# Designs tried in a protein design chat: VH-VL binders against q60310. Part 1

Scores and structures below are computed, not measured.

Target 1, 168 residues: q60310
Amino acid sequence: MLSKIERLILANQYKILKILENTSEYDEIIKILEEGYEIFYDEILGHIFDELPESEGQFVLDILSFYDIVVEPYKQKNPNDHEIINHPYSYFKGFDGNSETKYMAFVRFLIEDQKKFSFVAKYAKKTDNFNSHFPMLDKYRKMVELWESKYNKKYDLKREEILDILNA
Structure headers, positions and changes below count from the first letter of each chain, unless a header shows other numbers; antibody chains aren't numbered by Kabat.
ipSAE, averaged over its two directions, is called F for ESMFold2-Fast, E for ESMFold2 and O for OpenDDE. V2 adds 0.75 times the mean of E and O to 0.25 times the DockQ between the complexes of E and O.
[cut] marks letters that were taken out.

## First folded at step 1 (VH-VL)

Design i1 (framework fv_indenebart)
Fold by ESMFold2-Fast, scan of step 1:
Structure i1 (fold): chain C 168 residues (1-168), chain A 120 residues (1-120), chain B 115 residues (1-115)
Amino acid sequence: as target 1 above (168 residues)
Amino acid sequence: EVQLLESGGGLVQPGGSLRLSCAASGFTFSSYAMSWVRQAPGKGLEWVSSISGSGGSTYYADSVKGRFTISRDNSKNTLYLQMNSLRAEDTAVYYCAKDFYEYGDYFDYWGQGTTVTVSS
Amino acid sequence: QAVLTQPASLSASPGASASLTCTLRSGINVGTYRIYWYQQKPGSPPQYLLRYKSDSDKQQGSGVPSRFSGSKDASANAGILLISGLQSEDEADYYCMIWHSSAYVFGGGTKLTVL
């Protein structure tokens, strides 16, 4: 629901857009807001998605940082460590485009728009632009939780510690 | 191994200009926000400026706005601070610092610092 | 006036505990902020120690002993760095920091003397 002040602000914004775009397309929206027809608010707000909570955003940054700062540099320095290089979770696979859509979109935003995580970014083609095609949340949560609880999220992990997290 | 090496400090007259550089190695430079933090002789830490990994966003302390410009060259793994209209109160050791994730997080690595003295 | 206030100095004995406070200005709720702590020894750059927002949102720096811990005192609107089992090498300047209004804000620093 919208407060009277929010409705006033939005109605005035649509009145300004109406003038600038020389259109009557906003007349119905202005009336909905001014009269307070709550049943139609979704027609105005429906293209704006729900928030990704701060804790979930931090989680995504943590798993991307683990791969970008810890795993990928380790693999570059240790090219003969086939156990880690060939591990099922040795690279960031993305999130599921069906069941984890908002997480996948956030990863794409970070890599494509903000140009972050350049080691991870190199996997875009291999991962269908970070669409894993199967759920990854539970696996990445276990990895981040272990990295945080047992290893205090340190970046200078030893081989056996990296393997422990990959096997979480 | 992450390394940050500052250079460009020195003695300058009031009203003069100086450009500081920070050479970075051991990490993917373009993926991380970078900052300058200064410390006047015998005083505490004061944040000066930050720049996002892409260079698209910059932040400045009120005391340096309009006088200092932060920039980076990701092809050279180098951070810069262009300092204009220098004042006596700008005298400090200037540290180059790396953000852990991105701007607004903690500084996980610091350089050794470069000294700027504004005096005659 | 200052966003973050720290006592200028603190003394404690070897083996004892020291509580270093970082007080936020009136109008800034400590409950919503991650407070970061740094240690600086003479002639050296600062080094990151830890961050604390809540028991579920905290992080220890790499190589930082568990005797360093963070907490908050809501009634004082302050963050707290606790150092237990004080060692002589803990003698240093300690700084708190937050991200507030598009700026990194440092406290004035506390000089900890271990004697």
Scores: ipSAE 0.000, ipTM 0.462, lowest interface PAE 18.5, mean pLDDT 87

Design i10 (framework fv_indenebart)
Fold by ESMFold2-Fast, scan of step 1:
Structure i10 (fold): chain C 168 residues (1-168), chain A 123 residues (1-123), chain B 115 residues (1-115)
Amino acid sequence: as target 1 above (168 residues)
Amino acid sequence: EVQLLESGGGLVQPGGSLRLSCAASGFTFSSYAMSWVRQAPGKGLEWVSSISGSGGSTYYADSVKGRFTISRDNSKNTLYLQMNSLRAEDTAVYYCARGYTDLFEYLYGMDVWGQGTTVTVSS
Amino acid sequence: QAVLTQPASLSASPGASASLTCTLRSGINVGTYRIYWYQQKPGSPPQYLLRYKSDSDKQQGSGVPSRFSGSKDASANAGILLISGLQSEDEADYYCMIWHSSAYVFGGGTKLTVL
């Protein structure tokens, strides 16, 4: 699963670290890479996960922004609007931890590590730390697409416009 | 109350087959990965197999690969382990366990365990 | 060559602290792994105690008291389960576990004797 050039680069990096840290701890890893013992490559690559494409990251930022800057402020200003407050999608439910794990992890990174989306962050306990336990990608994609295409990602949406997106 | 109840264990001859079942209750079964872990008499824990919440991904210990098949029926909240070509070294208590895992990220191990069902492979 | 190594037995006095180690094989960096700890008493199924990867990535099992805690010893390439204020009911087998190379791997287990 590693090309010869990648193995060469990694082996040389570990040889440099071996010298700089004055250690023999990398000897086995260097041999694995130089000899090509593929069964042990996960011991080196286990820290690195598959990419979340830039477009998918932007999508997650968009849905979080919709809830954080549009929906949550609206609910605070209109506490008696029970149609919106009790809507099935009135708060960000997270992503499915089994089928949408990469997206859920990114949400947790944004909220816990980067401390973003403070209004959405308050739902961490209610949502099992943004694990929806049900696939949400299709629903959120429809919402983001409608917010972008029909409303130009406007944050000062009227009640009927918010409902339109929540019902997407 | 979260519960896992195993069944289907028993005495079987070498080369025989058994199907284990694990009935889950008290949680949304389809949202959790499930695993089978065994323990031979007087020995430690050995992981056997795991299946994702949807059933789309399955994983097997090298010792059982090709002989055992893990499956689930989310409509019945039931996990299965089909064991074929049984050997004496498969003799163990088999535990059903709930967990959370993915190919790309390890979120949770096994946090709820059943009582176990005993499989004895002997003539 | 075992992926995870645990000492077969450990003895400690009531009220003392016990540090149970789980050593990862050479070439597997403990710093990157989430280590799960399980307690098993005779005749019972294993009980989940906790998981530990780092101070920012750890979880306590339901009902597990805070005197059980996880940590790591980078110099020994080992995960550590610390049990403070040892009680007689802590006498049990303890197993560590990791997810490595598409497989869950358990350590051989440590029998903790109190007294």
Scores: ipSAE 0.000, ipTM 0.439, lowest interface PAE 22.0, mean pLDDT 86

Design i11 (framework fv_indenebart)
Fold by ESMFold2-Fast, scan of step 1:
Structure i11 (fold): chain C 168 residues (1-168), chain A 117 residues (1-117), chain B 115 residues (1-115)
Amino acid sequence: as target 1 above (168 residues)
Amino acid sequence: EVQLLESGGGLVQPGGSLRLSCAASGFTFSDYAMSWVRQAPGKGLEWVSSISYSGGSTYYADSVKGRFTISRDNSKNTLYLQMNSLRAEDTAVYYCAKTYDYGLDYWGQGTTVTVSS
Amino acid sequence: QAVLTQPASLSASPGASASLTCTLRSGINVDTYRIYWYQQKPGSPPQYLLRYYSDSDKQQGSGVPSRFSGSKDASANAGILLISGLQSEDEADYYCMIWYSSAYVFGGGTKLTVL
């Protein structure tokens, strides 16, 4: 799985760390990389998770944007619109911590580490830190698809347009 | 909780074949190398074979090269050992083991293989 | 001949300490290898105890009591497993292991008897 150049780069990085930290802790890793003992590469790469594809990351940004710039501002300006306020999908519920773990982790990263989506962020306590406890991917995909295809992702949606997307 | 459960052992005649399975749970199976280690009655531990996390590299003890084949199915979290041309000397309890920090950190309960006529 | 050599048996009294040795073949420098130790009780699979490379690079297995520790004796070219405050439940077979030349190599095992 690692090319010879990648192994050379990693082995040299560990040699530098070995000198800077004055430690023998990296001796095994250096030998593994230089000799090419592939059976032990999991020890080096095992803490690195699989990628979240760019398209999936954009999808998460889109659904968070929909709630943060469309739904939440609408509810703030229209506090007596009980149909929208009481709608089952009137707030971002998170993703399922079991079947959609990578999406939930990305949401937490965006909100906690990057400090984005300030209106959505206020629901952390209500949503068990954006763990929906049931799958949300299919529902949110329909909502994002409709927002994009029919409404060109505009933020100044009318009441009936917001309801159309929430009911997707 | 890490669990490894071996199956497929039994009584077989010399020259026969047997396929062992190891069902893994409690960890991301596809991230770790896996091994088979055996122990003959009243004897010590003897390493048999190992397979890298992806299945791209396999390693065998000299005593089993050409006769045994290690494989894995990461979609099923299962490790396999295909044993051909079995000899009386292959009689042992076969353990499935997980690799971590370059060593073997978790072991299954073992499955017994008896080669006799 | 054998890459790793362990004494076949060792006997010690409850409360005493036992030092189990794992000697590497001449030409294989113990200072360059991480030594792994395993405990096996009758009828049970082996249990990971600890690994030792140096004082700055060592690890205890989960649930393994602190009275188990690893070290090396460079003059003897050997890895050492020290069990202090011996208890009756420590009676078991103990194996050392290294990864050497594309193979996991186990010592022959030491049967520890605690009277």
Scores: ipSAE 0.000, ipTM 0.514, lowest interface PAE 13.3, mean pLDDT 89

Design i2 (framework fv_indenebart)
Fold by ESMFold2-Fast, scan of step 1:
Structure i2 (fold): chain C 168 residues (1-168), chain A 120 residues (1-120), chain B 115 residues (1-115)
Amino acid sequence: as target 1 above (168 residues)
Amino acid sequence: EVQLLESGGGLVQPGGSLRLSCAASGFTFSDYAMSWVRQAPGKGLEWVSSISGSGYSTYYADSVKGRFTISRDNSKNTLYLQMNSLRAEDTAVYYCAKDRWELLYYFDYWGQGTTVTVSS
Amino acid sequence: QAVLTQPASLSASPGASASLTCTLRSGINVDTYRIYWYQQKPGSPPQYLLRYYSDSDKQQGSGVPSRFSGSKDASANAGILLISGLQSEDEADYYCMIWYSSAYVFGGGTKLTVL
């Protein structure tokens, strides 16, 4: 699964780390890479996770934007709108830490590391750091699809349009 | 006044099938998630399945996954539970329950229940 | 272990107060969850009583007397249903519930005897 050039690059990087850290811990890894023992590649790459596809990342950005730009500001301006404030999907609940782990991790990265989505960020304690404890993926997909297809992802949604998306 | 009326329960042999119905009135049915909750004789409450107001999202207890299917017909204000490959441990009173739209995760009204007995 | 644990039974005298506990499994923080309470009398379906998340996020069911209230005990990792001024008609099974890990999870129920 690694090319000969990739193996050369990785082996040389481990040789550099070996010198900098003054350690023999990388000797076996270097030999695996140089000799091409593919059966052991997962022992080297096992801490590197599979990619989250760009389309999936954009989807997460879209649902977070919907809450951060549309829903939370609407609730701030309309504190007496109990129908929206108390709606089951009135706030971003996170993703399931067991079945949707990659999505939850990405949300945490965006909020904690990149410091984005400041209105959504205030729900960290309420949501167990955006661990919904139940699958949310299909629900959020329906919401984003509706926001895009019917409302062109506009941010100045009317009350009825917000409810339409929350009920998707 | 909110009313939920279950039907379709009865005696069935192991491996058999039953379809439960819940007729709803007194509220805008399509605005609310609906659930099935069961109770075995002399035992506690056990959640079985839930469906969103639109019908787009469904949830199942591990014990019934792959055997039961929840569905709804918003034009008829009716909730359904298709129960296949029934086992003795599925014997229970099955309740239809209404979720509040403002809090998806609680049951504000319950039906009177329909009894399912799985026995030879 | 069970996600929610309730004592099987509790006895209290008329006019006294009863505190019914709903303990969350170690590792599940009660402060994060809304606890819902239901009352069931023999031969009847369950009735929604109330929910409690915090003092600012709580709700009583329709027709539920004010002598029923919810709270939490963080040190015990438990939700609490308090029934003050106990009456004979309060004798029933009481269930707590949360939404956890893709499921509605009920406690095993507590049979309250008023005598």
Scores: ipSAE 0.000, ipTM 0.442, lowest interface PAE 20.5, mean pLDDT 86

Design i6 (framework fv_indenebart)
Fold by ESMFold2-Fast, scan of step 1:
Structure i6 (fold): chain C 168 residues (1-168), chain A 122 residues (1-122), chain B 115 residues (1-115)
Amino acid sequence: as target 1 above (168 residues)
Amino acid sequence: EVQLLESGGGLVQPGGSLRLSCAASGFTFSDYAMSWVRQAPGKGLEWVSSISGSGYSTYYADSVKGRFTISRDNSKNTLYLQMNSLRAEDTAVYYCARDEYLSPEYYGMDVWGQGTTVTVSS
Amino acid sequence: QAVLTQPASLSASPGASASLTCTLRSGINVDTYRIYWYQQKPGSPPQYLLRYYSDSDKQQGSGVPSRFSGSKDASANAGILLISGLQSEDEADYYCMIWHSSAYVFGGGTKLTVL
């Protein structure tokens, strides 16, 4: 649903783009907005995704940080700790590209566009560019909650503390 | 050599219970997600349930949810399927299968057992 | 309604090629799914044949001949199993499978008869 003021603003924005790009491709969109043809609003707004709430973004940053500053450095310093290295959750597996698409897209943005989480970034090929193909939200939420509530998000965790979180 | 051996199948009356077991050998059992897949006589394959390597995550087909429970004992390299409130339509060969969940790119069964037959009838 | 659809039967001659299709339901894009293929002969458990996501991301099962290959047909929204140089021992039921919406989904299976 768009208000008349929102329709006016959007129509004027498309008129400006029409002039700057010297194109007629926006003519139909302008008419839809000015005349109020609500049935076609999804053609305009469908390209803009719903927001990822700030709390959910922070959650993603937290799980990526756990792997990048706790798990991956631990594995580098302890290459013979096969229990942790071979643990099913020993590396960040991504999010499900079907059911958790927005979270997967945010991870890709952080790693590819912002170039953050360099240790986690090395798993891009192994993880199908962080598409886990399996729902991960509930598992990662329990891991983050345990890391925060029991271990105060410390990065210098001991072996048994890392295992505790990986087994959450 | 990777091997999966199912047991526990048999004849049971409607409303009864059975517990299936799958003994795994030749690989690090806790690294792999495991699945149960069934096949009714003359019919196709139907996925029943899956469990992650750690045992933390479990998944069920809608047809068995609330009646069947998948579990594993990693110290014994054994997968279980507890089947309660059995119905005639649960009659099938039940296969144990190893899943490549260790790698998040590969959600699929690469090793299968020989199957164990469950018959639900009076 | 059905997530994966396979033709019930297919017949082909020895030495010919057989192309088995696995069609995904409208709204599910085959390009984003890894398609697994399984072979089942009478009295035997299913055998893993191969998985196919793309030409750079595919795997052959242990002991599976190279004459079995996977591909996709984006226009048909389908995964394809190609069996070249058909032999009598290829007569079997073939199943495709994907992981979708927290569930493994099998196709209904195609019975391949080699005549």
Scores: ipSAE 0.000, ipTM 0.464, lowest interface PAE 17.2, mean pLDDT 86

Design i7 (framework fv_indenebart)
Fold by ESMFold2-Fast, scan of step 1:
Structure i7 (fold): chain C 168 residues (1-168), chain A 121 residues (1-121), chain B 115 residues (1-115)
Amino acid sequence: as target 1 above (168 residues)
Amino acid sequence: EVQLLESGGGLVQPGGSLRLSCAASGFTFSSYAMSWVRQAPGKGLEWVSSISGSGGSTYYADSVKGRFTISRDNSKNTLYLQMNSLRAEDTAVYYCAKSYEFWSGYPFDYWGQGTTVTVSS
Amino acid sequence: QAVLTQPASLSASPGASASLTCTLRSGINVGTYRIYWYQQKPGSPPQYLLRYKSDSDKQQGSGVPSRFSGSKDASANAGILLISGLQSEDEADYYCMIWHSSAYVFGGGTKLTVL
């Protein structure tokens, strides 16, 4: 649902794009907005995604931070700790591109656009650009919940504490 | 290990200029927001300025807007603070501080040792 | 008026608990802010302690003991740093901070004396 002021703003923006791109492709959209033909609004808004709530964004930042500042530095300092290095969850696997698309897109934004999480970033090729091909939300939520509730999200975790979280 | 080393402080007269530098090592510099925080003699901490990892976003305390410019050279792992039109109230120890981003959950997680700026006639 | 207000000093005995307050200015709701806490010992730069917004949004700094914790007092419009089991090495200046109106704002600091 669009208000009259939102329709005015959008119609004017499409008029500007029409001039800049020297195209008639926006004529129908301008007419829809000015006349208020609500049935066609999905054709305009269908490519704008729903928001990722702040709490879900923080969750993604937390799991990436756990790998980037706790797990990856630990593995670099302890290259012979095969139990942790070979653990199924020893590296960030991404999110499922089908069922967790919004989370996967956010990870890609953080790593590719914002250039954050440099230790995690090195796994892009191994993880098919952080597409796990299997749902990961439940596992990462358990890991973040344990890191927060039992360990207060501290960075200097002991070996056994890291394993505890990886096995969550 | 993360290391931040400030330099460029000194004695200047009111109206003068100084450029502070912060040499960073032990992390991927371009991925993290950097900040300047100052502390006047016997006083508390005062945030001065922050810059995003890419350098595309900058923020300034009202007390320094229009006089100070924060910048970074990611190829040299160095943060800068250009200070113009200095006033006596700018006298402080200036700390370089690292965070993930100023909008992230990990602000000012590492600090340098500081460099002293004294503005006096 | 200051955005964040902290008492200038606080004294407590070894083994006791200290509650350090950080009060937000009238008109700024503490419930919506993530509050960051820093410790500074004489002659040293500040050290990050922890951040607290809610029980579901909090984080402990590296090497910071669990006896340091964050909370809020909504009725006082204040953030709280609790230090339990006080030790002599906890004697320091403590600063709170928030991000407000495109600026990081520090409190004035509280000098904690452990006697």
Scores: ipSAE 0.000, ipTM 0.463, lowest interface PAE 20.8, mean pLDDT 87

Design i8 (framework fv_indenebart)
Fold by ESMFold2-Fast, scan of step 1:
Structure i8 (fold): chain C 168 residues (1-168), chain A 120 residues (1-120), chain B 115 residues (1-115)
Amino acid sequence: as target 1 above (168 residues)
Amino acid sequence: EVQLLESGGGLVQPGGSLRLSCAASGFTFSSYAMSWVRQAPGKGLEWVSSISYSGGSTYYADSVKGRFTISRDNSKNTLYLQMNSLRAEDTAVYYCARVRDYYSEGFDYWGQGTTVTVSS
Amino acid sequence: QAVLTQPASLSASPGASASLTCTLRSGINVGTYRIYWYQQKPGSPPQYLLRYKSDSDKQQGSGVPSRFSGSKDASANAGILLISGLQSEDEADYYCMIWYSSAYVFGGGTKLTVL
């Protein structure tokens, strides 16, 4: 639902845009908001996505941190550790652009807009800009859960501990 | 005046790849969801893919899931469709379309279309 | 089975009225959906005509003549595009569309011939 104050604020913002853009395309939206035609609110707000819950955002930060802080630095220091380097999950593959779209968008925001996770960022070209093209949530959740429950999310992991998490 | 201009179509072999572009002008591109709709020769309209105004959400027809990727660059007012693993049944005119003022609404402006032919 | 079904062709005389139907699959209640209508002439991209869900939820496309109107037939589980006072320029393919299950679904199209 939108409160009367929210409707007033939105209607006034559309009126300002109407003036600045010298257009009538906002007239219907302004009327919907001022008159309170609730049936059309979802259509107005359709471009504003549901929130990504804080716990899900933290989950994405955790899996990106695991790769950026633990896995990628380990591979740089141990270039002859072919078991880890050639592991199927040795690099962050992104999220599925169809079924996990919100997570993929958040990854792109973190890397492109906030300029975070510089080691993971180098895989953008290899991963179709972090679009894995197959579901990754279940796998990454198991990895993060193991990293947290068994290893207390420590960054100074031994070889066997990294393999344990990659094999989750 | 709202204008949508598609490009990038052509002849490709089965299994090949092609990238379509849609150049938008005459409106605030970053405020609108965008879609790709195709039409095979002599056939009807088929929705292919849609992308939200921010690029944060994408939707795909079952026939193209896993093969096509929709994207946009709001700084360049351009919509893209990356088509991989092309099949003969992907042969069609591809239209760029603007979603109306609201996300779940239909399409109010269409481009002229660009032809994609998948043949050996 | 198709979500939306349209008859392949329809013929009507100049000045007469044509009713184009868009039937939803059994189990999908036409009362809950907003139906969009598009006109396509040979060699041209589709043009938005109108949308109709109910008398309180309908909208005409810019520049679309009042001769075009939308309605529904609940007993047939169908949306209807009515074109009154048919003119030769109304000869075209007509498509219905709904947003259903996170996808845009088009009907197969009806070729309207004005003879």
Scores: ipSAE 0.000, ipTM 0.440, lowest interface PAE 22.8, mean pLDDT 87

Design i9 (framework fv_indenebart)
Fold by ESMFold2-Fast, scan of step 1:
Structure i9 (fold): chain C 168 residues (1-168), chain A 120 residues (1-120), chain B 115 residues (1-115)
Amino acid sequence: as target 1 above (168 residues)
Amino acid sequence: EVQLLESGGGLVQPGGSLRLSCAASGFTFSDYAMSWVRQAPGKGLEWVSSISGSGYSTYYADSVKGRFTISRDNSKNTLYLQMNSLRAEDTAVYYCAKDLEEYLYGMDVWGQGTTVTVSS
Amino acid sequence: QAVLTQPASLSASPGASASLTCTLRSGINVDTYRIYWYQQKPGSPPQYLLRYYSDSDKQQGSGVPSRFSGSKDASANAGILLISGLQSEDEADYYCMIWHSSAYVFGGGTKLTVL
């Protein structure tokens, strides 16, 4: 799972941390890496999560953008449009914390750490910090696909076009 | 007037197969996730399987994975459950249920159920 | 270990109130779950009663009387179904349900006897 070069780099990083922190806590980890005891690599890598693929990250950015730049501004300008305001998908509900955990974590990173999507961010309390408590991937994928394929991701959508995407 | 009508239940030998159907009416079928829930005689409710409105996402209880297949035909407003390698413990009334939304958000309407008996 | 635990039975008098509990397994925090409640009378399919997440996020089933309400007890790690003004027709089996780990999970059910 680790190449010799990766093991060398990691072993040297732990040797540097050992000196900076004035500790012997890294001695075992350094030996594991230098000797190549793969069975113990989880002691080092256990807190590092699997990657969210670039395409999945872009998908999350797209659905957040749709709500932040299209849906929320429309609702602000049209407060009496009860069909859109009361639509089941009129606000970003988050992702399921059990089956879609990595997507939920990415949303939290974007909003809390990067301070993006300010209109969507207002729903943090309503959505249990963007934990939908039910799967959302299929629904959001259909919405993003329709926004891209039929409407070329334009943000100046008309009422009926917004409804078309919300009903995807 | 939302209606769900199950069919396809019956008596089957262990190791046999059965296909359940659920005919839906009174709502836009493709807009709602659908589920199968079973109840063994004198026992509680046990979730079996669910399918999203589009049919792209399917979910199964561990006890039926690899043996049961959930599917739907949105053009016919019909939900299916293909049951293979049936065991005595699969004996139950099988309910078809409509979820509150297109994805798994809880069931609000239930059919009358169809009885499946797996016996020698 | 069961994800949801319900008492097998509960008895209450007509006109009184009954509190039915649905306890989540240790390690699963009730505050983060939407709890669904279902009523089943002998020979009938289950009927949706309500769902409860918080006072601001709850829904009543169609035709379900307001005397049925949901709440949570964080100290007990449990969801609660409260039935006030008990009537004889409330005698039934009651099931709680959550979505957990890509599965709907039902409690074992509580048989409510009104006597």
Scores: ipSAE 0.000, ipTM 0.487, lowest interface PAE 16.2, mean pLDDT 87

